# Ledger of designs, part 234: VHH binders against p49116

Target 1, 238 residues: p49116
Amino acid sequence: EGPLLSDTHVTFKLTMPSPMPEYLNVHYICESASRLLFLSMHWARSIPAFQALGQDCNTSLVRACWNELFTLGLAQCAQVMSLSTILAAIVNHLQNSIQEDKLSGDRIKQVMEHIWKLQEFCNSMAKLDIDGYEYAYLKAIVLFSPDHPGLTSTSQIEKFQEKAQMELQDYVQKTYSEDTYRLARILVRLPALRLMSSNITEELFFTGLIGNVSIDSIIPYILKMETAEYNGQITGAS
Below, E stands for the ipSAE of ESMFold2; O stands for the ipSAE of OpenDDE; V2 stands for 0.75 times the mean of E and O plus 0.25 times the DockQ between their complexes.

## First folded at step 16 (VHH)

Design gy1 (framework vhh_7n9e_1; at its last look DockQ between E and O 0.75; V2 from the best seeds 0.00; counts 0 for: pae E 4.0 > 2)
Fold by OpenDDE, look of step 17:
Structure gy1 (fold): chain B 238 residues (1-238), chain A 119 residues (1-119)
Amino acid sequence: as target 1 above (238 residues)
Amino acid sequence: DVQLVESGGGLVQAGGSLRLSCAASGFRFEDYGMYWGRQAPGKGREWVSGISGDSSYTAYASSVEGRFTISRDNAKNTLYLQMNNLKPEDTALYYCATYEYSGSPEDYWGQGTQVTVSS
């Protein structure tokens, strides 16, 4: 059996909407996020092991981990996205809502803490200087997580996760041989992803485009779309 | 249009073997993962086994692992399922399935082939 991931899975290039507005608006933020989400899901789709699990399992896995994949994507594409600027813009928009008394104090706290967690996670990943291979393997580990409720074929999923973990270990050992504890430092970041609310992420990054439609409900469609179709749908192009 | 036609089912005694085939047309077969599912009487659809487009990876449900083997011949646009050591609980309508990324979110599957395992 060949490797779970190939060099083609290491490439993760996000193209930002053009032109960039002078001031980041909700539409730009949502479009950027949508592109990242699409890229993340289609990245998963490109993995042979993922293909082998069947449509139902694939959909279930992505539904379970899309927030984690998205967050890893944010971290990986933070520079290209100008993530700090995006988050600042989101906070500013939130401040407007606060002033208009549209949110409860508890909700405001919850959302602000979520944004803080996102920032801290992305900063921590930057500090670790995670490379493209490591990101790919981390995404695979997150994707092939057997511990989500409602999953079928958990034994098979676990095997793929183990494969991802082993390959990451081998890569880190080979590439960073002088850093004995790098693998541990990388893996210990994964729990932070589970602490982040998918609902809040959805609200912050996607509400402006999808309205009342949930990410959960559109995942099957995204997984079955081609890039050209997606772009046409988002930009209004035929 | 995508078309999937299953064959190879039949009646077999427990411990016996069958080999199912699925002839595919209407799409680039080698570009897509394929999978077998089954539906037993009174039960819902169940995923059995899957294989990647390039055959580099296979997957099995726990209930059939070690007994069933999925394979494909991309030159013949055909998916296979070798079923060994069959059990009565394997009795079901077996269908092959795929999905294409052409803008349609719908899944494609055949009419199925009946597998009956007697005790």
Scores: ipSAE 0.764, ipTM 0.899, lowest interface PAE 0.5, mean pLDDT 91
Fold by ESMFold2, look of step 16:
Structure gy1 (fold): chain B 238 residues (1-238), chain A 119 residues (1-119)
Amino acid sequence: as target 1 above (238 residues)
Amino acid sequence: DVQLVESGGGLVQAGGSLRLSCAASGFRFEDYGMYWGRQAPGKGREWVSGISGDSSYTAYASSVEGRFTISRDNAKNTLYLQMNNLKPEDTALYYCATYEYSGSPEDYWGQGTQVTVSS
């Protein structure tokens, strides 16, 4: 077999809605997040190994890992998204909601802990200066995870994950030859992704799009979307 | 208008071999992944094997790995399944399908070709 990923999978360019409003609002945040989600789904669908696994497996894998892919995308695109500004706006909104008795204390605690975990993850990735190739392989590692409940063809998925891990190792060793422990430092960041809650991610970034419907339920439709329609969703063009 | 036509099925003794073909038309064949599925009477569909558009990746159900080989010839718009060391449990209607992304939620598949493995 050839390499698991090609240069087309390293390119990951997020275009933000323009113009950026003076005060960030739910619509801007939701459109920005939606563009990232569609970019991430288009990325996954274009991988030859993913194409070979069949539709049912594709849907199951993406349902299991979409939040991890999205979180890696947030970290990768944090500067172009002005993610720190978006999270600050969300925190300010939450504080106002407390004063208006709109959210329970337990829910506030959960949401603030999630925001803190997300900020810490993004900061740690930025400090390590993770590059585009490394992000692409990390996304492949989380995509081809054999550990999710309900998956079939687990041995084939595991083989593809192992290939992603080997190719990441080879890339890091060749590109960062003077940093013997870079791979280990990168990989120890990954467990934090499993701690991210998909329902809280939906609340933070997708409330304006998906009132009573989870992203999990629309995954099959997103994966079947025409390429031209993806491009419209990614750029906001109608 | 996607069309998929399977052929190559038949009756074969256990341990024997068959080669299935799937002629495809109505879409850019080389741009999309393809797969084989099978269905025994009274049972649900089982995914058997898939291949990427450029043939760079293949995948197999554990029940057929090592015995079946999927391939494609993009110049002929044809998908193949080489089935070796056939077992009675391989008896099924075999169909090919495509992941063509036309906005339709349903994959396109053919009528199928019957494979019967006798002992």
Scores: ipSAE 0.437, ipTM 0.778, lowest interface PAE 2.6, mean pLDDT 86
ESMFold2 (binder alone), look of step 16: mean pLDDT 84; pTM 0.848
OpenDDE, look of step 16: ipSAE 0.759; ipTM 0.901
ESMFold2, look of step 17: ipSAE 0.330; ipTM 0.734
ESMFold2 (binder alone), look of step 17: mean pLDDT 84; pTM 0.850

Design gy2 (framework vhh_7n9e_1; at its last look DockQ between E and O 0.90; V2 from the best seeds 0.00; counts 0 for: pae E 2.7 > 2)
Fold by OpenDDE, look of step 17:
Structure gy2 (fold): chain B 238 residues (1-238), chain A 119 residues (1-119)
Amino acid sequence: as target 1 above (238 residues)
Amino acid sequence: DVQLVESGGGLVQAGGSLRLSCAASGFRFEDYGMYWGRQAPGKGREWVSGISGDSSYTAYADSVEGRFTISRDNAKNTLYLQMNNLKPEDTALYYCATYEYSGSPEDYWGQGTQVTVSS
């Protein structure tokens, strides 16, 4: 078997909706998030090891880790997305909702904490100066996680994860030879992803676009989208 | 239209070998991962093995790991499954399947070929 990831998998270019509005509205945020989600899922689909797994397994994997992949994508694309501005806009929208007494105090706290966690995670990744290769491998490690409930072929998934980990290790050792603890510093960031609520992420970034439809329910369709259809949606939808 | 036609099944004794083939048509074969599944009597469909479009990666169910080998010839639009050290529990209707990234949540699969392993 060849390497789990190739240079083609390192490329992760997010195209933002254009033009950017003066005021970041819910639609812009949701569209941006949708593009990132699609990019992330199609990135996964482009991995040969992922292709080798059955549809049910693939779908289950993505359903289990889409929030983590998405969050890693946010961190990776933070500058291109102007993530800080987006998050600020989200907070502002939330404040409006608060003023309208639409949210309970507990919910407000929960959502604000989630936003804080997202920001903190992205900042931490920026401080570590994670490069494209490292992001790719981290995404692969997250994708091929065998410890999600209900997964089949966990042994095979574990093998792919191990391969991702090994390749990451090799890359870090080769590229950052003077930093002997870089790998550890990178990997210890992964648990933070598991602490983030997919439901809250969905509400913050996608509710304005998909309404009551869950990301979970549309994942199979996203994975089944042809590249041309995906590209058409990105370029044609405004 | 996507068509998948399996062949190579039959009756074999435990410990024996079979090689299944799946002829594919109606889609760009090399662009898609292919899979073998099986369905034993009274059981649901079970994923057996998969292979990437470019053949660079293969995957196997735990139950067949080390015994089965999946391969493909993209020039011939054919998927293969070499089954060695067959066991009675491998008895099933074997079918090949593929993703078709057409927006449909369903896989395409063939009619299957019967594999019977006697003790």
Scores: ipSAE 0.768, ipTM 0.894, lowest interface PAE 0.5, mean pLDDT 91
Fold by ESMFold2, look of step 17:
Structure gy2 (fold): chain B 238 residues (1-238), chain A 119 residues (1-119)
Amino acid sequence: as target 1 above (238 residues)
Amino acid sequence: DVQLVESGGGLVQAGGSLRLSCAASGFRFEDYGMYWGRQAPGKGREWVSGISGDSSYTAYADSVEGRFTISRDNAKNTLYLQMNNLKPEDTALYYCATYEYSGSPEDYWGQGTQVTVSS
């Protein structure tokens, strides 16, 4: 049995729609987010260990973790996406809406807290200078989480997660041998991903993508896409 | 047109062995993971074992780990399940499936081969 990830699983290149608009444009954001989502799903299903778990397990794993994978992707691609600019524009829009309507509702508070958590997560990952190998293993650890409700084959999933953790440990210790606590600092960032709301992520990044359906409902279809269709969705060549 | 044809089932004594085969056609077999599932009378479907397209990874349900071995021959477009130390609770209709990427949410399934294990 070989390594869990090969060098081909480290490549994670997002191509953005052109040109970037002068101000917040929901269609630009939705297309950018869609490309990242499809890139993340293509990445997940290319992993041999994932392929071995079967369709029902694959769907259940991705339904449980797609928002975490997407958030890791946002952090990894934050510069290419100009994510800080996008989030700042959303905050300004919400603040202007509050001044005009005085909306103090629970939803606006939840959205603002989520944006702040996302900014903080992305900043912390940038400060650590997480590299492509580290991101790939972090995504694998998140993908092969055995503790999600409704999973079968949890012993096999746990074995794959432990393998991802071990390979990350070996990589960090070899590559960053002078930084004794780098692995610990990286791993303590992962629990924050579980606090990210998939509902709010859909509102921020996927409004207008699917109309009135959730990402959870389309995951079986995304995972079943032809490889050529994935390539079109990732590059926007529709 | 994806086609999966299982064979190799039959009646066997407890403790015995069988080797199931699944002949695949209509898709690029080597590009996709393959699985065996089973369904006993009056029971729900149970995933038994899976294998990656390049055979680098395999996975097993806890109930069969150590007794069953999944394998594939990509040159022959054939999936196998070696079943050893069979038990009466292994009695079921065994089917193979592929995660063929067609834009449909459902996997493609074979019609199955019956395995019956007597005590």
Scores: ipSAE 0.440, ipTM 0.790, lowest interface PAE 2.7, mean pLDDT 84
ESMFold2, look of step 16: ipSAE 0.429; ipTM 0.775
ESMFold2 (binder alone), look of step 16: mean pLDDT 84; pTM 0.849
OpenDDE, look of step 16: ipSAE 0.729; ipTM 0.874
ESMFold2 (binder alone), look of step 17: mean pLDDT 84; pTM 0.847

Design gy3 (framework vhh_7n9e_1; at its last look DockQ between E and O 0.76; V2 from the best seeds 0.00; counts 0 for: pae E 10.5 > 2)
Fold by OpenDDE, look of step 16:
Structure gy3 (fold): chain B 238 residues (1-238), chain A 119 residues (1-119)
Amino acid sequence: as target 1 above (238 residues)
Amino acid sequence: DVQLVESGGGLVQAGGSLRLSCAASGFRFSEYGMYWGRQAPGKGREWVSGISGDSSYTAYASSVEGRFTISRDNAKNTLYLQMNNLKPEDTALYYCATESYSYGPEDYWGQGTQVTVSS
């Protein structure tokens, strides 16, 4: 078998909606997030190993890890997205809801903590100066995670994950030979992704766009999109 | 119009072998992963094996791993499944499939070919 990932899988270019509004409204945030989500899933589809697992397994994997993939995408695209500004806008919108007494104190705390965790994670990744290859392999590792409940073909998934890990190790050793512990520093960040609530992420970034529809429910459709259709969504389609 | 046509099924004794074929048309075959599924009597559809568009990666259900081999010929728009050491529990209607396109709500699969393994 060849490498799990190729150079084509390293490219991860997010195109933001244009123009950026003076005030980041819910629509802009949701559209930006949607583009990232689509990009992430399209990326997954481009991996031959992922293609080989079949639709049911693919769907299950993405359903299990979409929040992690999305979060890694946020970190990777933080500058292009102006993530800090987006998060600030989200907080502002949340403040309005608070003032209107639409949220419980506990819920407010949960949401704010989630935003904080998200920001901290992205900052930590920036501090580590994670490159495109490392992001690609990290995404592959979280994608091919066999430890999610309800998965089938876990043996195959595990093999793919191991391959991703090995390739990452080789890459880091080759590229950052003077930094002996870089791999460990990178991998130790992954547990933070599991602590983030997919429900809260969905609510913060997608509620304004999909309404009562869950990300879970639309994942199969996103995965079935044609490349051309995806490109159209990114480059010119509203 | 996407079309998938399976062939190669039949009746075999336990321990025997069959080679299934799936002729594909109506889409860019090489750009998409393909997979075999099966449906045994009284059971739901089950994924059996998959292969990437470029054939660089294959995957198998644990129940068939080591016995079945998936392959494809992109020049012929054909998917194959070599089935060795067949068991009675492999009896099913086997179908080839690809993911649905934006124009279709469901996966595309053929009518299937019947594989029956006798004891």
Scores: ipSAE 0.796, ipTM 0.907, lowest interface PAE 0.5, mean pLDDT 91
Fold by ESMFold2, look of step 16:
Structure gy3 (fold): chain B 238 residues (1-238), chain A 119 residues (1-119)
Amino acid sequence: as target 1 above (238 residues)
Amino acid sequence: DVQLVESGGGLVQAGGSLRLSCAASGFRFSEYGMYWGRQAPGKGREWVSGISGDSSYTAYASSVEGRFTISRDNAKNTLYLQMNNLKPEDTALYYCATESYSYGPEDYWGQGTQVTVSS
């Protein structure tokens, strides 16, 4: 009926755990990543179109796209998170692991390539100076992706995605009227998101807090959390 | 406690109409999306229609689009489903449900109201 997103959906403020350790450790990285994940899930469930699809569809959508939403969140919050420093610390840890566990050489190469792709994605988004409105619409396009296997209500999901694409187009044309190719440059970035591995993201950012439990298994519980409990998780209030 | 109570079902001839109601309590109704599901005898639950908290978005399964209309009255904490041009394949136990994300995932479905369409 109205616009897919309102101005309240443009706000995306991540608060980091305090205090910052002098040396990055796995617990700080995992807490920071968990806050971003919770913020991303709360953002998704606040969208009226998402609410209208029903609980089973909501869970299936988020299971299919959480890594893409998370990666967009990393790019949007890269400065606040000190993401470059986090990735450098992870790379140094992996290089030390090569000395002791060479039996996983091909896996470590996959992880290093993933880190490089993530850094390149974040750098390209920063160079293009993607703003908060554009990030919100890109996240909506990713969220309402009808192409993932196992989804229900795919025709309605496709309609919402088309609406998100139209609203992004209208915003870019109005706000960046002197840059005819901005929309095309933005949209070219999206395929890189689909190639990001959720398993490697879990290994990089979530092994310290979640252990071996996959993000897939906790998504229904995150989506069901009361607003007060959610706010405690993202602010560190306990 | 979250409670959802459906009413308005019954026996109706093909081509007829019914209006289902769902009375909601135990949560801030206007903040959450609602939907209708149905379960035919011997079948699993099928999603039917959904509506956002502020009614700005509605969605329908293709099998009912154009015949069913979902609505809500947030002042009365009540969800509705207007069912027109009913067909025998619409025969089912109809449930309302919420994405409230409040207390227990299995507590968000109502007990259901039976709709039976003959002829």
Scores: ipSAE 0.007, ipTM 0.416, lowest interface PAE 10.5, mean pLDDT 81
ESMFold2 (binder alone), look of step 16: mean pLDDT 84; pTM 0.844

Design gy4 (framework vhh_7n9e_1; at its last look DockQ between E and O 0.01; V2 from the best seeds 0.00; counts 0 for: pae O 10.7 > 2, placed apart)
Fold by OpenDDE, look of step 16:
Structure gy4 (fold): chain B 238 residues (1-238), chain A 119 residues (1-119)
Amino acid sequence: as target 1 above (238 residues)
Amino acid sequence: DVQLVESGGGLVQAGGSLRLSCAASGFRFEDYGMYWGRQAPGKGREWVSGISGDSSYTAYASSVEGRFTISRDNAKNTLYLQMNNLKPEDTALYYCATYEYSYGPEDYWGQGTQVTVSS
């Protein structure tokens, strides 16, 4: 069998909306997040192993791990996205909600803690200096996680995950031969992804765009998008 | 380069007070919200308090609400945490942080300041 990932899967280039406004409004944030989400989903679609699982299984997998994939994407694209600026803008918008007494104190704490966790994760990834290949394999490992409830073809999913792990190991051994524990350092970051709330992520990044519609509900549509349509979304004026 | 330097920690008896400071540089301080976190030995990092860029809102963990006060002086690029009625449970390494993200491999986090509350 051929490799799970090829060099084409290493490329993960996010195109931000242009021009960048002086003030990052909700629309810009949501559009940026949407592009990242679409990129992540279409990245998954480009993997032959993913295609082989079928639409139902694919949808279930993405529904289960979209937050983790999105978060990895944020980490990987933090510089291009100007993540600091986006997060600052999100906080400013949150402030408005606070002033309008729309959020409880507990909710505010949860949201701020989530932002901290997100920032911490991205910082940790930057500190590790994760490269494009490593991100690709990490995303694959997250994508092909067999331990989510309600999945079909779990045996096959597990095999794909193992293959991703093996390829990552081989890559790290080859590329970073002097760093014996690099693989372990990288993999131990994955649990942090599961500690982050998908609901809060959705609220912070997508509420202004999708309203009351859930990411869960739109995932099937994203996965069915034509490549040309996606390209139009990332290169066209928004 | 983003820099955060915490200070003001120390040993204090239960019921005592401390004031932590965080000197920030390398970014436009007033444009970003700031927060304090802490990490006790053997425990994970815990969010303690947050404040908006313009100080229009503040938030506190339930464990410190009513005892701690977060504030900032944007003219001095400094974040503060007034800690009153300290408890042994407050013993931890305290960190300040911003939503500013360093895109390089360098750790922009400060070293933190140790707060130890004795019984």
Scores: ipSAE 0.006, ipTM 0.228, lowest interface PAE 10.7, mean pLDDT 87
Fold by ESMFold2, look of step 16:
Structure gy4 (fold): chain B 238 residues (1-238), chain A 119 residues (1-119)
Amino acid sequence: as target 1 above (238 residues)
Amino acid sequence: DVQLVESGGGLVQAGGSLRLSCAASGFRFEDYGMYWGRQAPGKGREWVSGISGDSSYTAYASSVEGRFTISRDNAKNTLYLQMNNLKPEDTALYYCATYEYSYGPEDYWGQGTQVTVSS
């Protein structure tokens, strides 16, 4: 049996919407986030171990972890996305809502706390200079989590997660041989992902979706879309 | 379009073996994961085993692990299930399916082949 991930699974190239507007707006933010979500889910479906588990299990896994995958994607692509600028635009929009008394003060506090935690997570990953291989294995670890309730095939999922952990350890020890604590520093960042709220992520990045549909409801459709179909959906051509 | 045809089922005694085949056409077989499912009388469908497009990964339900082996031959567009040490509890309609990602929300699966294990 081969490695869990190959070099094709390490590549994670996000392309931003075109044309880029002078000022960031809800439409640009939502399209940018949608591209990251699509890329993250299609990354997951490209993994042979994921393919071997079957559709029902695949859908359940992605529904359980999509926010963690998305958050890792935000951290990995923060520079390409100009994430700090996007978050500043979101904060400015929230400030306008406060000044006009349009939103609950309690909700606004929850959203602002989430933005702070997201920025802290992204900063910590940037300070560690997490590379593409490390991101790929971290994503695999969160994808193949056997802890989610209602999963079938949990023994197979645990086996794959353990393999991702072993391959990450081997990679870090080989590549960063002089930094004996790097793996530990990386792994202690994972619990922060479970503090991220999927409903707040939807508010921050996906408010512009038609209706207020949850990401959970569209995951089966995104997993089944081809890249050419997705590009047609975004551009109006297939 | 997609067509999946199972064969190789039959009546066997407990402890016996069967090899199921699934002939696939209408899509790029090598690009997609494939799996076997089964449906026993009065039960819902149960995932049995799956295999990645390049055969590098396989997975098994705990009830069949160690007894069943999934494989594929991408040159022949054929999926296989080798079933050893069969038990009466393995009696079911066995079907193959693909997690094909092209246009459409549905998995594609065959109509099945009956496996009956007598004690």
Scores: ipSAE 0.366, ipTM 0.744, lowest interface PAE 3.4, mean pLDDT 84
ESMFold2 (binder alone), look of step 16: mean pLDDT 83; pTM 0.838

Design jk1 (framework vhh_brivekimig_d4; at its last look DockQ between E and O 0.62; V2 from the best seeds 0.00; counts 0 for: pae E 3.4 > 2)
Fold by ESMFold2, look of step 16:
Structure jk1 (fold): chain B 238 residues (1-238), chain A 120 residues (1-120)
Amino acid sequence: as target 1 above (238 residues)
Amino acid sequence: EVQLVESGGGVVQPGGSLRLSCAASGFTFDNYAMSWVRQAPGKGPEWVSTISWRGGTTLYADSVKGRFTISRDNSKNTLYLQMNSLRPEDTALYYCTRHPYSIPFKGDYSSQGTLVTVSS
């Protein structure tokens, strides 16, 4: 038994590519997003309950929820990433795509609506001043979601989600005892995550992957990569 | 100058095998993840397989899983693709690409390609 998360799971430190360019470009945006994706997937992998589900279940679970975890990561790291600046650069590129007729009008509308939803979600989380413990439990709640189609071991996943919910409730009640409705305010933000499109997230942050590969296809690679190999990728060999 | 030169393409019957090589020069090979990509006539590029910079992590497209094996020899600066149980659908131009260590699966340099034709 024991707690679902420990203090080591609360730490979520995103290291940005350095130096930050004067004008954001596709390379910097993709590099920043890739670092967040790896951090999010390796965070999930470090959880003992996640490890207990087995490799096939783990891969299926992350494939089902990676976009929600990534979106929570964007909100948590919005200031470190300068997310508002990144989104502004993306909007400028979308205006250029209209001029060059590279995207359909319906697609552009869908992408702009997604950007608006993402901005609103991040603003609402910032207004609530969500702390690192709360983010960790919210990520656990979305990670251990039994409702996604195609999952196995859903009963065990439900138990882990219930445990995450209980631990979040206990934390909020102890830490924010004078704010009676804080838990409710936090939890009503979660449905917005289910409305985020993984396809559009890829278009916004992971454009130009080789051979039309999707993030869904590379998740097993990310989950299998050892920490030392990942760290070598970030800093370069030698 | 960065160079990626592939070899080993050719004509083979269904069920046959081929081994592709990609020789790297002009950069530190073991600082990069590497991929194989293929492009069939009239189609867009299709990712085939990726191997991490030290070779510890591999991934395959569903279409080739169990039939193809990616490997690398960092002492020889060479990437390999062993292709077994070949099918007519595997007919394509095959090329290797390297990935910046900071953005996996986003290639920054690709070879010219070697043609693989699977035909009776």
Scores: ipSAE 0.518, ipTM 0.796, lowest interface PAE 2.3, mean pLDDT 87
Fold by OpenDDE, look of step 16:
Structure jk1 (fold): chain B 238 residues (1-238), chain A 120 residues (1-120)
Amino acid sequence: as target 1 above (238 residues)
Amino acid sequence: EVQLVESGGGVVQPGGSLRLSCAASGFTFDNYAMSWVRQAPGKGPEWVSTISWRGGTTLYADSVKGRFTISRDNSKNTLYLQMNSLRPEDTALYYCTRHPYSIPFKGDYSSQGTLVTVSS
């Protein structure tokens, strides 16, 4: 079998809404996050191995790992997104909610800790100077995780994950031959992703959704949408 | 000026059907995904359905799946909602809203809505 990923899967370019407002409002944050979400999911969809799993399995897989993929995307696109500024804005919005006594003390703590974890994770990835290939393989490893409950075709998923791991290993050995422990350093960052709550992430970045709409509910919609259709809308709306 | 005008609401018996329309003006209609949202008396807004800007992709709330169909005619700048097998719990004021990036965010425009009453 051929490689799991090709050079086409390394490209991960996020286009931010324009213009950037002086004050980052909820709408801007949500739009930015949504674009990242779409980019991440369509990236996954572009992988032949992912396509081979079928729609039902694909949907389940993305539902299980979207938060991790999204977080890796945040880390990868942190500079382009001005993530620190976005997070600061989110905190400011949260402070308003606190003043209005809309959140319990425990909830406030949970949310603030989550923001801290996100920032720390992204900082840690930046310090490691993770490149585009490494991000692609890390995302693939996260995507093809067989240990989520309720998944079908777990054997095949595991096989794909192993391929991703092997290709990453080969890449790191080839590219960073003098750093014999680089692979281990980058892989040990993955557990941090699973400590992050998808619910809190959704609350922080996607509060602009209408009513009862959830990320879980829109995942099938995103996966079915043609990339050209999405891109066309982005360019037209700018 | 951006305008969205809903129509087609009325009184119908349980099991009946209605077709709602939303006429859009004041903006490039085919650049926006569109959604239907409803608000029942004493309840908050509930998202119903979304359609992409070209109409190639649709999404439905679980409560209306299999019964409602969202569609659009970009040549007429009109959004539609075909509602079949209506239930009393479908009683609500129905609004249409636009989304610039094919995701159902809260809209920036408030319309008057059209009232749907399902009663025996």
Scores: ipSAE 0.497, ipTM 0.777, lowest interface PAE 1.1, mean pLDDT 91
ESMFold2 (binder alone), look of step 16: mean pLDDT 80; pTM 0.802
ESMFold2, look of step 17: ipSAE 0.369; ipTM 0.701
ESMFold2 (binder alone), look of step 17: mean pLDDT 79; pTM 0.797
OpenDDE, look of step 17: ipSAE 0.483; ipTM 0.771

